# VH-VL binders against Cytochrome c oxidase assembly factor 8 (COA8): the designs that were tried, part 47

Target 1, 167 residues: Cytochrome c oxidase assembly factor 8 (COA8), of Homo sapiens (Human) (q96il0)
Amino acid sequence: APERGAERRDTAPSGVSRFCPPRKSCHDWIGPPDKYSNLRPVHFYIPENESPLEQKLRKLRQETQEWNQQFWANQNLTFSKEKEEFIHSRLKTKGLGLRTESGQKATLNAEEMADFYKEFLSKNFQKHMYYNRDWYKRNFAITFFMGKVALERIWNKLKQKQKKRSN

## First folded at step 9 (VH-VL)

Design i42 (from d5 with heavy chain S105Y; framework fv_belrestotug)
Fold by ESMFold2-Fast, scan of step 9:
Structure i42 (fold): chain C 167 residues (1-167), chain A 121 residues (1-121), chain B 108 residues (1-108)
Amino acid sequence: as target 1 above (167 residues)
Amino acid sequence: QVQLVQSGAEVKKPGASVKVSCKASGYTFTGYYMHWVRQAPGQGLEWMGVINPSGGRTSYAQKFQGRVTLTRDTSTSTVYMELSSLRSEDTAVYYCAREGFKYDYPHFDYWGQGTTVTVSS
Amino acid sequence: EIVLTQSPGTLSLSPGERATLSCRASQSVSSNYLAWYQQKPGQAPRLLIYGASNRATGIPDRFSGSGSGTDFTLTISRLEPEDFAVYYCQQYGTSPWTFGGGTKVEIK
């Protein structure tokens, strides 16, 4: 969770940051669900002395998040649109109105809805398969670079210790 | 197994009303539309209307609008068809039929055994 | 309302012969929402074909449906004794749902 101080909240302007506590209170944090994808975004903190390797990892994670957000935003939009068209079409063929006596949208029988879901999944099968392939490829790359960054940090810390001992 | 069991034969006088029942079993009653179809002696099939048992919403063929009323009782899984102001021409076998759905195609997959309604003076 | 016209009214054939039944719609039937039913005396109709060409569960492969738009056909490739019955087409693409007048397949 981010640190919450209990003092004054406002000074203006808000655009310039002077200092981040040594205990790393300035970390990555998770935002509220996106309106379209329904996924929670991660906001990445950029350290002052980011290495080229750390920059590559961060950019890969940011790009993967953006790709994932866009995929699910589009998928949710397509699902909602096709669901509404399916319901509209089915009710119209029977002469049933699109709204109930209370003014709410009319719904279909559970069997019709189940078959809609099955058909939606079937026709989107290839799209979901490509998504899964790309998802695994991206996660493999992220894990690989995370390992590299960890090794770089260990090596640099070890070098720092050796210098302190000899000097 | 899916079964639709209808009430017994009725004999009515012209101007009377008749209420036929169709009791469903073997499936989730509210998950499927129920239609009513009639057949006069020696004649073809005639669609009367449909009910959604979940919300009770109905739609009727224009010919029967104002005379037919479809209702349901979810506690007994039963659909009712009430036809008023009966005439001799209403003498027919009345069927309930369940609307099934497969591969984006609705169809009548199960039918009741039929209820004979005779309108005579 | 879409009017379905079935022809012929009666087909007189012998076991082993091919039966071809026609159903013509007064307007185009949307999405091939056309079904065929078989009815024997004293019984409720039995679903044979739905979506113009899809055989219902348990229906023998000698029954086949074809067609689109306004012209539909039910074919029985080799009549069996139990196939002598009345056959009805039905459209469910537009309310009200309507049936054809029927074709009686009888023994010659």
Scores: ipSAE 0.006, ipTM 0.548, lowest interface PAE 9.8, mean pLDDT 83

Design i43 (from d5 with heavy chain S105W; framework fv_belrestotug)
Fold by ESMFold2-Fast, scan of step 9:
Structure i43 (fold): chain C 167 residues (1-167), chain A 121 residues (1-121), chain B 108 residues (1-108)
Amino acid sequence: as target 1 above (167 residues)
Amino acid sequence: QVQLVQSGAEVKKPGASVKVSCKASGYTFTGYYMHWVRQAPGQGLEWMGVINPSGGRTSYAQKFQGRVTLTRDTSTSTVYMELSSLRSEDTAVYYCAREGFKYDWPHFDYWGQGTTVTVSS
Amino acid sequence: EIVLTQSPGTLSLSPGERATLSCRASQSVSSNYLAWYQQKPGQAPRLLIYGASNRATGIPDRFSGSGSGTDFTLTISRLEPEDFAVYYCQQYGTSPWTFGGGTKVEIK
């Protein structure tokens, strides 16, 4: 079994949550949702006896996670900013302030917001199409390498049994 | 935005040691291997070794085994390359390079700007 | 270790011409773990191609890579002034990672 690795790990400052996993963790750990992406990052445990193929799978999963986190952090930030700008613009057009008489944020009705959502989706249609394509390609690659790792582990078990039986 | 920033130029005498730093920013430092590559004046690229920043595990090219030591400091997101028993032949530009990974292919996706190490009497 | 041999050592061409650079490995490179880098004087190498044929982000489509096994090629379909540089191939299929000796693409 691999010995316990580093107890504390940290994620990238931008696009991903900062998180410290439990001490002496011997497995991957799931962090809290990132402020911007709203996705939970996985902090990968790196075994001391990691095979090149296992390392490859882990790197692929980490790269995919960072890509996914950055995409959604940027997308959500852009959405939030454009939504607020749209609301402010429409309220200004109506001659209304940003706050109600009760001090709450002023909002637009559902029909007006529907216009924003339709425009936002239209503007980002190609971007989301490419994201979905890459997401599927990445998950297919991860599944493929998971299969390779599983076969490697089976082969190693068989080789270990053969050595034990031949000795 | 990924950046690798290396320490400044060094001038050393034969037999001395040099320690070059490479500070990483803009990504999860412990998630990517860091390699060291050198280039003598007017010559090609030569791989020296790699470090896993998460556990500090290293692998070195046979030519440098016993003289090179790679280390890291996770609190500052910095990797270090220390080369001992310097010779005139060690005069080179030393680069750190991040091992990126895209699907099935590792590759050096980001490089430091390079650190010139001059060994002369 | 796998030794990479690049040819020619120097390629003298004019802007607009096609450049074809060769990289031969002493042993088969597994899974096409071969990359190409461009280096200009005073600068760090820049990744062009990885996995023998995949262009890195931001690399113009005039750059293409091909090959498998022991024979690999980098092609620049129509040289631009900024393409005159030294090009290195690299294998990362087996440790130690190794680079070719480089091909200098220079102006006639």
Scores: ipSAE 0.000, ipTM 0.465, lowest interface PAE 21.7, mean pLDDT 81

Design i44 (from d5 with heavy chain S105R; framework fv_belrestotug)
Fold by ESMFold2-Fast, scan of step 9:
Structure i44 (fold): chain C 167 residues (1-167), chain A 121 residues (1-121), chain B 108 residues (1-108)
Amino acid sequence: as target 1 above (167 residues)
Amino acid sequence: QVQLVQSGAEVKKPGASVKVSCKASGYTFTGYYMHWVRQAPGQGLEWMGVINPSGGRTSYAQKFQGRVTLTRDTSTSTVYMELSSLRSEDTAVYYCAREGFKYDRPHFDYWGQGTTVTVSS
Amino acid sequence: EIVLTQSPGTLSLSPGERATLSCRASQSVSSNYLAWYQQKPGQAPRLLIYGASNRATGIPDRFSGSGSGTDFTLTISRLEPEDFAVYYCQQYGTSPWTFGGGTKVEIK
């Protein structure tokens, strides 16, 4: 072999394995948590004979997942940024450095951090309220289409029985 | 009940040092920063410095750097302010004040009763 | 350091009148980290307002704070006899923490 790679390949920073589902898997697969959103993505199985209705349901679920991933990635990034800015600002207001005498990153007292958390939640209340509203709307739509797909499968099964009986 | 109780009045000669104590009670001593503020007779308030009782880290106003030393004793929940090389201009009431928090805004929520330091010959 | 200038130095008013006290900073106060204190003779200062506009616990609603950047105001909507005192503004947005020179609210 002209080239030798690592024994094991994975996305080392996230700790996930390169071991993927078999190519002809008949089931959805759940991935590792996303670095930014902390949500586990679902990789959807696409059947050979997917109906237009089944395709619509799958696309709706995929779009909802992408929307959800983006929302939480942005929220977590905003939280981390504001937390860091808050800590730096508090230390600076007293003339304290960002590092302790031992060279470690300086932290705030638990009471100071508790006030930051309360204010962050209060400030983001409306944003989270709109997120919850949209999340429920999306889940309602998914449930509705799941019902339609179920009815389609029942009807097709009945149609098969009828055809088998008449032939 | 949160209380900050300071030591009694002091009369000192020019060139001497004074050490004022502030005993805290009614809360977790290491959870809150403690500041020192003074007020000369008939004058306004002047910030001197701050100490974190948890690690003992301090920061001082430039005017007092080299003359003021803030320390604490966690076993007695007491902070100390020592001011050296006293001059008549150091005659003032000295206050300890706790830095509290509400809604991401620090402020002096509790003050000691004050310690009068008089520098005279 | 940020220098805080309070004006007027003295306000002579009668009970029932509105008091408006100004505090001007030599440079912008970060995050509106500005507080107002009341001090009566022989007493330690008492916190009234923090974060420019937030009333401290137990402070009557006739006290209100406003402003941002370099210009801040303390308003007492209707003076009570117990409100005649010296008032100090304080910034805590940058070290060193500094106080204004004070405004004395006295009985006319």
Scores: ipSAE 0.037, ipTM 0.556, lowest interface PAE 5.8, mean pLDDT 83

Design i45 (from d5 with heavy chain S105K; framework fv_belrestotug)
Fold by ESMFold2-Fast, scan of step 9:
Structure i45 (fold): chain C 167 residues (1-167), chain A 121 residues (1-121), chain B 108 residues (1-108)
Amino acid sequence: as target 1 above (167 residues)
Amino acid sequence: QVQLVQSGAEVKKPGASVKVSCKASGYTFTGYYMHWVRQAPGQGLEWMGVINPSGGRTSYAQKFQGRVTLTRDTSTSTVYMELSSLRSEDTAVYYCAREGFKYDKPHFDYWGQGTTVTVSS
Amino acid sequence: EIVLTQSPGTLSLSPGERATLSCRASQSVSSNYLAWYQQKPGQAPRLLIYGASNRATGIPDRFSGSGSGTDFTLTISRLEPEDFAVYYCQQYGTSPWTFGGGTKVEIK
């Protein structure tokens, strides 16, 4: 199964705020929530003795984070846009203006907004289902590679012990 | 190696029903949605419906609602498409197609070879 | 339902030429949910592109997809003899799944 084929993915939108780990970070660093996805990014520490397998695991985790952030950034934008369009449409249908007499943004009541949320969730049910399926698949793959890395480290320790006994 | 093998060609009279099978192999049957798509002679592709083999939940295109029934047998890794009240315009090649996913991008990654259903007067 | 309109209906080209196929959606479609298929006479469709721009396994790099929103394109940079076939776009972002009417790429 050539699921290893490259997919083109862009990182989450970057603003003037940056994610900067401390200068002496020897561990993964968790940053502030991204402006668009509302998810906290993880900056992965790269060991100087990283094996090809460890690199593969790290890249898989980075790609999964990028995919996750991209999904939620896009979902949040779609939600906000459709919510605004729904409110606009309903106010127009009711013959109401987009703003109250006081100049404030006109809003729908809780029952009408519940209709929007129900419709949005129903409309996006399949999209969220695909997200969940891919999320589980990605986490299964990460767990699998974590196991392989653990086995590699055990093997390397056994090699190290054997070499110490020889020398 | 993933394979979807469909049942053989059928010739039916108007008003009859047809049941086409699609046997899956080479993967975890319950892990993937299965779709049905048909193609009339010289025409394009038309989606009919989908079944989740895990639990058997289905969704159909409005055009086929009431005439199409999708089922599965997990013991044989087989999905079935039954179309009732056949008309001449139901003459088509019927395909099963697996819904794969890579990352967050679903797609029909494997297709059956097709089953020709001819409805003749 | 989302209607996909493919154009042109037929492209008559010679081997070595560039083919550009259009797929236009009646409503905005997330690029994550747009695919392209190739079909030869007597055969099932073959996945070429998924997620608007990602090549499926085993698909030559002369095939590329692009586009977003309502406008999507399949490009074959240099036609080979085996590329003369019918091509279909598909959206699977909203039920029902729909296919375009197809573009036949034929030998001039």
Scores: ipSAE 0.000, ipTM 0.442, lowest interface PAE 19.4, mean pLDDT 79

Design i46 (from d5 with heavy chain S105T; framework fv_belrestotug)
Fold by ESMFold2-Fast, scan of step 9:
Structure i46 (fold): chain C 167 residues (1-167), chain A 121 residues (1-121), chain B 108 residues (1-108)
Amino acid sequence: as target 1 above (167 residues)
Amino acid sequence: QVQLVQSGAEVKKPGASVKVSCKASGYTFTGYYMHWVRQAPGQGLEWMGVINPSGGRTSYAQKFQGRVTLTRDTSTSTVYMELSSLRSEDTAVYYCAREGFKYDTPHFDYWGQGTTVTVSS
Amino acid sequence: EIVLTQSPGTLSLSPGERATLSCRASQSVSSNYLAWYQQKPGQAPRLLIYGASNRATGIPDRFSGSGSGTDFTLTISRLEPEDFAVYYCQQYGTSPWTFGGGTKVEIK
């Protein structure tokens, strides 16, 4: 029987909150968005009888997730820095301070920002092409290993069934 | 890579004008302010003025107001510094420097190699 | 204008020694607007420190900046042969932007 609070985020008897996947769960769990990459991490479940192929697939998926999070964290940081630099330069040109009369951050309108977005995209074009190439390469590898794992699981199931029939 | 490449050395007579160029590459030219700083032989650095390449607006140090003119050409990503009514005291190395902005802190992150201007009779 | 006074004018030290360079402002300067530059003979200045304490890209750990208000310091923890140069502080808090007179770090 399930213990009251055991399946919940909060454990009622102790008052301790849980925001991690249950230790004995049989499925992956999706976390909250990362502050910098704005991507939601997947926490992977490790089976008790993980095969070498299953381990390779899981590690590849974990490595791909980390690579993807690092890329987007760095890209978002670069974008934010260059956006701030551009806004600072344009506001200074207008004779405006960095803050409005109310103390809020001064901003540029959409027409003024269009030039920045165009330049940012053009200069980062090759970087994004390499990201896309590597993303497709990693997804192809993941799909290939998923196929291998599926075949292994089918063989194991058939082997189990054959063994049962032989007895 | 970011580069600022300045024009070659100049020798001028007192009363003449000199125009020094600074060609920028490796970044969005109109996104960054460009400053001019000079250094007389054996002396320190002296700020002369700034230009916003986006709108061409300028601001000059009071000491140079009326003698210095900063301009830019966005098609060639080049900033110009013209100094008129030259005196022997204007003999110096003239630098262009880009105003970077990082973590809300402006600073001169890249400098040109310098242009030597000699004023002599 | 804000006058920046650097001291000493010349600092004679041996490789491996610690160098401490002072920059004093005639009035308060926000740390966000205090930078340090290195200049070798015949070369343009090179940014070392910005915002009083932030090391510029590619600058070795032996360089550090500190200070606030009117008193700022550049420290080189262990002098290397390539560190013998003239060092300038700069403020960008108020126009006109000004530089200190420089401190020459020379081989003893």
Scores: ipSAE 0.000, ipTM 0.442, lowest interface PAE 20.9, mean pLDDT 80

Design i47 (from d5 with heavy chain P106Y; framework fv_belrestotug)
Fold by ESMFold2-Fast, scan of step 9:
Structure i47 (fold): chain C 167 residues (1-167), chain A 121 residues (1-121), chain B 108 residues (1-108)
Amino acid sequence: as target 1 above (167 residues)
Amino acid sequence: QVQLVQSGAEVKKPGASVKVSCKASGYTFTGYYMHWVRQAPGQGLEWMGVINPSGGRTSYAQKFQGRVTLTRDTSTSTVYMELSSLRSEDTAVYYCAREGFKYDSYHFDYWGQGTTVTVSS
Amino acid sequence: EIVLTQSPGTLSLSPGERATLSCRASQSVSSNYLAWYQQKPGQAPRLLIYGASNRATGIPDRFSGSGSGTDFTLTISRLEPEDFAVYYCQQYGTSPWTFGGGTKVEIK
């Protein structure tokens, strides 16, 4: 039977930073990198005359950002935890302390770390492939809605021109 | 093709020292830890110590601390095991073994052919 | 240190029979850190199983490993003539690395 105790935690606690731009901002605001995801969050500006289509686009972009932040926060925390456990286990197994003689945190050689990276990538291959698939799907949808919004704005501009001429 | 080739048999008197070599080939020498294991006639396997060839850091079994010394020469891809103050109880076959290292696995994947050390008066 | 006790000391079996070898640890060992080696007279040990259940490259599927905690088992489903040898378990989860006393599989 599979041993559950050997299964590692691949999902870090969900936790992304929340930020707020200055109240008088009239543009999208880009914040500092999130502690866990290392991605810069974007606060989207809401226009006075936002159309239903524009609202759908904005919400899709916001949802995609939140999804992306959660994925990378979880991935980075999982990587960090597994890396530290790997180093700790390795050093203990060889009777090497967690600290050097000078009191600094002990590290592994480049070849040992290279093997860890190879195994981590291999173990997470399917997870990363699904992430890439969903990332492309989301960006395709965003591009599609951006196109629809552009067409709506062109149509509104033409409609305004027509009104001015017909009056 | 990974190979570990050890030096030839040694006959020593009690109180002497012996130095056994293990020459590695077929892989990046500094990328893998090397262990030393001995086996007395008709007995089981006993771990002695490990060396990281990259930095030369070592760790020894408590029983051998103070009389075993592991060293390496990166220019010749060779690890050495020196055991001092030999006793008749040190008569054994001495093996070097490469640590086959994967995420969370530290098994010995390749072994040298062994070096017989006989300690007799 | 973790003491590994192998049983039985000797198994006398005929080709075609199943061999079941036990390795018991004096304290809990993660299954990720248990290996099995085969040794024939005059030869160095050969890796069979690592991480309690993973076959090493080139090892026939008649060899299988299982177990967790303190109890581990190596099974040879149908002995071939070349399988008569001494088998050792090893833990590599905690320094010092330790080996079991060995189980000799011999021809009846």
Scores: ipSAE 0.000, ipTM 0.472, lowest interface PAE 18.5, mean pLDDT 81

Design i48 (from d5 with heavy chain P106G; framework fv_belrestotug)
Fold by ESMFold2-Fast, scan of step 9:
Structure i48 (fold): chain C 167 residues (1-167), chain A 121 residues (1-121), chain B 108 residues (1-108)
Amino acid sequence: as target 1 above (167 residues)
Amino acid sequence: QVQLVQSGAEVKKPGASVKVSCKASGYTFTGYYMHWVRQAPGQGLEWMGVINPSGGRTSYAQKFQGRVTLTRDTSTSTVYMELSSLRSEDTAVYYCAREGFKYDSGHFDYWGQGTTVTVSS
Amino acid sequence: EIVLTQSPGTLSLSPGERATLSCRASQSVSSNYLAWYQQKPGQAPRLLIYGASNRATGIPDRFSGSGSGTDFTLTISRLEPEDFAVYYCQQYGTSPWTFGGGTKVEIK
């Protein structure tokens, strides 16, 4: 393999750990795409004095991300496997090999693949409906808890200001 | 530039075997499937089988299963068709034909000149 | 296997006339994988049309193919002397590859 070029994907910079002063918030870190789900993971920053409510929000967001990653990793693997099986089955009925003139993997045209896509979507309709339902449910819950955290922070600031004034 | 050159005419006795060659030139030999088609005198075209020169994998028409063997030699860019247990009905012109490269193709874009095989009885 | 039926068996015409050749399949040909070949006496077949309607490299524009499913047509708009030959249709949508019985285009 004399001069094979390395495939370089877009990746987040490999930096040193962020220093976050106690009085200023740090932001979440976004990683490179997962090879199975193609989704970028978010690494959540944990504040030094996280409230119980803030912890619940962070854990809900982390659990939702893990659920989402697992769903799409499984879906992509299933799609790839079934697509390969369909192509191999169709090429076999034609008596054709699995390689083209250039040595590339043999494939079917868009018209031939239309039946596969139609069947795959139909077969997975319920799975995708459940995914959408759970996705909206989880985002509603996240939004709700974000609102609660915002109200907690406002209330704490108001209490602190009142204490400074009365003293 | 693409050329398929077949071996010369053969005369065989019933029960014998014949081996016809087809030498390819002017393209990447292992990149194209090679088919064999025969034509009896005054009759139409009949497909016999196909070989992938890269791996040597073959597929045969049911009528010729057990009697036909397709092979290739990548060092000489040559495919071979061997037909055994010859009958008078096997008297025909035998063609090699290249399967075209274009996406979704299976048509035969180049043909050998043909090899006449006569089975005398 | 898919059986291809060509009609007519013989077509007697004069130079300058239009030739229309039919090829009908016993079942639908996938993706219009249908080719037409020309064969002259003592010669190997020559590819004319592939994918039902695509003209092969070097083939004159007087040759055209049409059709889909089970009904295909080869048209020669204006016969030249060199066009008098036997024409075969072939399907390559499903193994085994099969050919029609041929249509002979001859001088009247």
Scores: ipSAE 0.000, ipTM 0.455, lowest interface PAE 19.5, mean pLDDT 81

Design i49 (from d5 with heavy chain H107Y; framework fv_belrestotug)
Fold by ESMFold2-Fast, scan of step 9:
Structure i49 (fold): chain C 167 residues (1-167), chain A 121 residues (1-121), chain B 108 residues (1-108)
Amino acid sequence: as target 1 above (167 residues)
Amino acid sequence: QVQLVQSGAEVKKPGASVKVSCKASGYTFTGYYMHWVRQAPGQGLEWMGVINPSGGRTSYAQKFQGRVTLTRDTSTSTVYMELSSLRSEDTAVYYCAREGFKYDSPYFDYWGQGTTVTVSS
Amino acid sequence: EIVLTQSPGTLSLSPGERATLSCRASQSVSSNYLAWYQQKPGQAPRLLIYGASNRATGIPDRFSGSGSGTDFTLTISRLEPEDFAVYYCQQYGTSPWTFGGGTKVEIK
């Protein structure tokens, strides 16, 4: 009796969501969550007088964001795929079809799904360890360059004061 | 205390249909799959199909596909097995049986008392 | 489908004796997904063992299951009068779930 629905066919994400920053901004802007990674992308403000060091920091932050978005988009897709495979395999073992009488996707109870979650976390432990290692490594590099940029800005302000003082 | 209580014996002519009920009590009805198994006189057990009372999804043994229909009524905690186009070979005791507790558990921990269906001319 | 062969077809013993019942599968049963049931005349089957070796709730210690792969055994260490019945094995590793032909344990 209910209308039959078909799942929408979509291409894999490019790793970057479309978003629209505020009309006028001199600060970084945070966009809506990405459909696949569920992470909010940051739109970086580019000053007209950006130094080479500031550019390096901005590019490092952009590269880290892209890496982070790609990791979580892939992880979420892997989770969804393996979850569906687990459900389908379990239902097939029980001699049950993939859809309910109403045409909705069939699912397992909470107790059955708990076993999947435990196994998923266990087998992905090493992958998450490497992610955490790389995440800390990247954040250390970002913090280091932020420090360098801060020192450069302090030096430039002192240099500007000296120029105004000497004129 | 888990109980599965089935409807009474039926005598049918070839070509007729029969509908057997199985009323569950003593547990959460929608939390367990319910199976149907039959046993011909002096023979072993034969699996027919399963229903998930939550949502009503079913699966049938290939031999019975197209002839058997499993349904349920959650308001009365009852499952039904309807077998159509009856033949003399369908003479058997029909059991409802509850699937076990755990994820990898299509074994049967509780059984109904059985319903005798006789198909005769 | 997996075919289960039970032997012997009939086992004639006296109370107090040990009963050993065999169930052989035509192909390997995954994860030891094998159950044993007891059936008395005019009654529904009763679950004894699941997962090849786990006793169901309320089943006496004299019942034990063992085996893996294709060869499984149900042992009743000391037969009581109420244990004379037909016993069926069932595999649930691969759909369709299938039962053995049964072993009748009768009084000698």
Scores: ipSAE 0.000, ipTM 0.466, lowest interface PAE 18.4, mean pLDDT 81

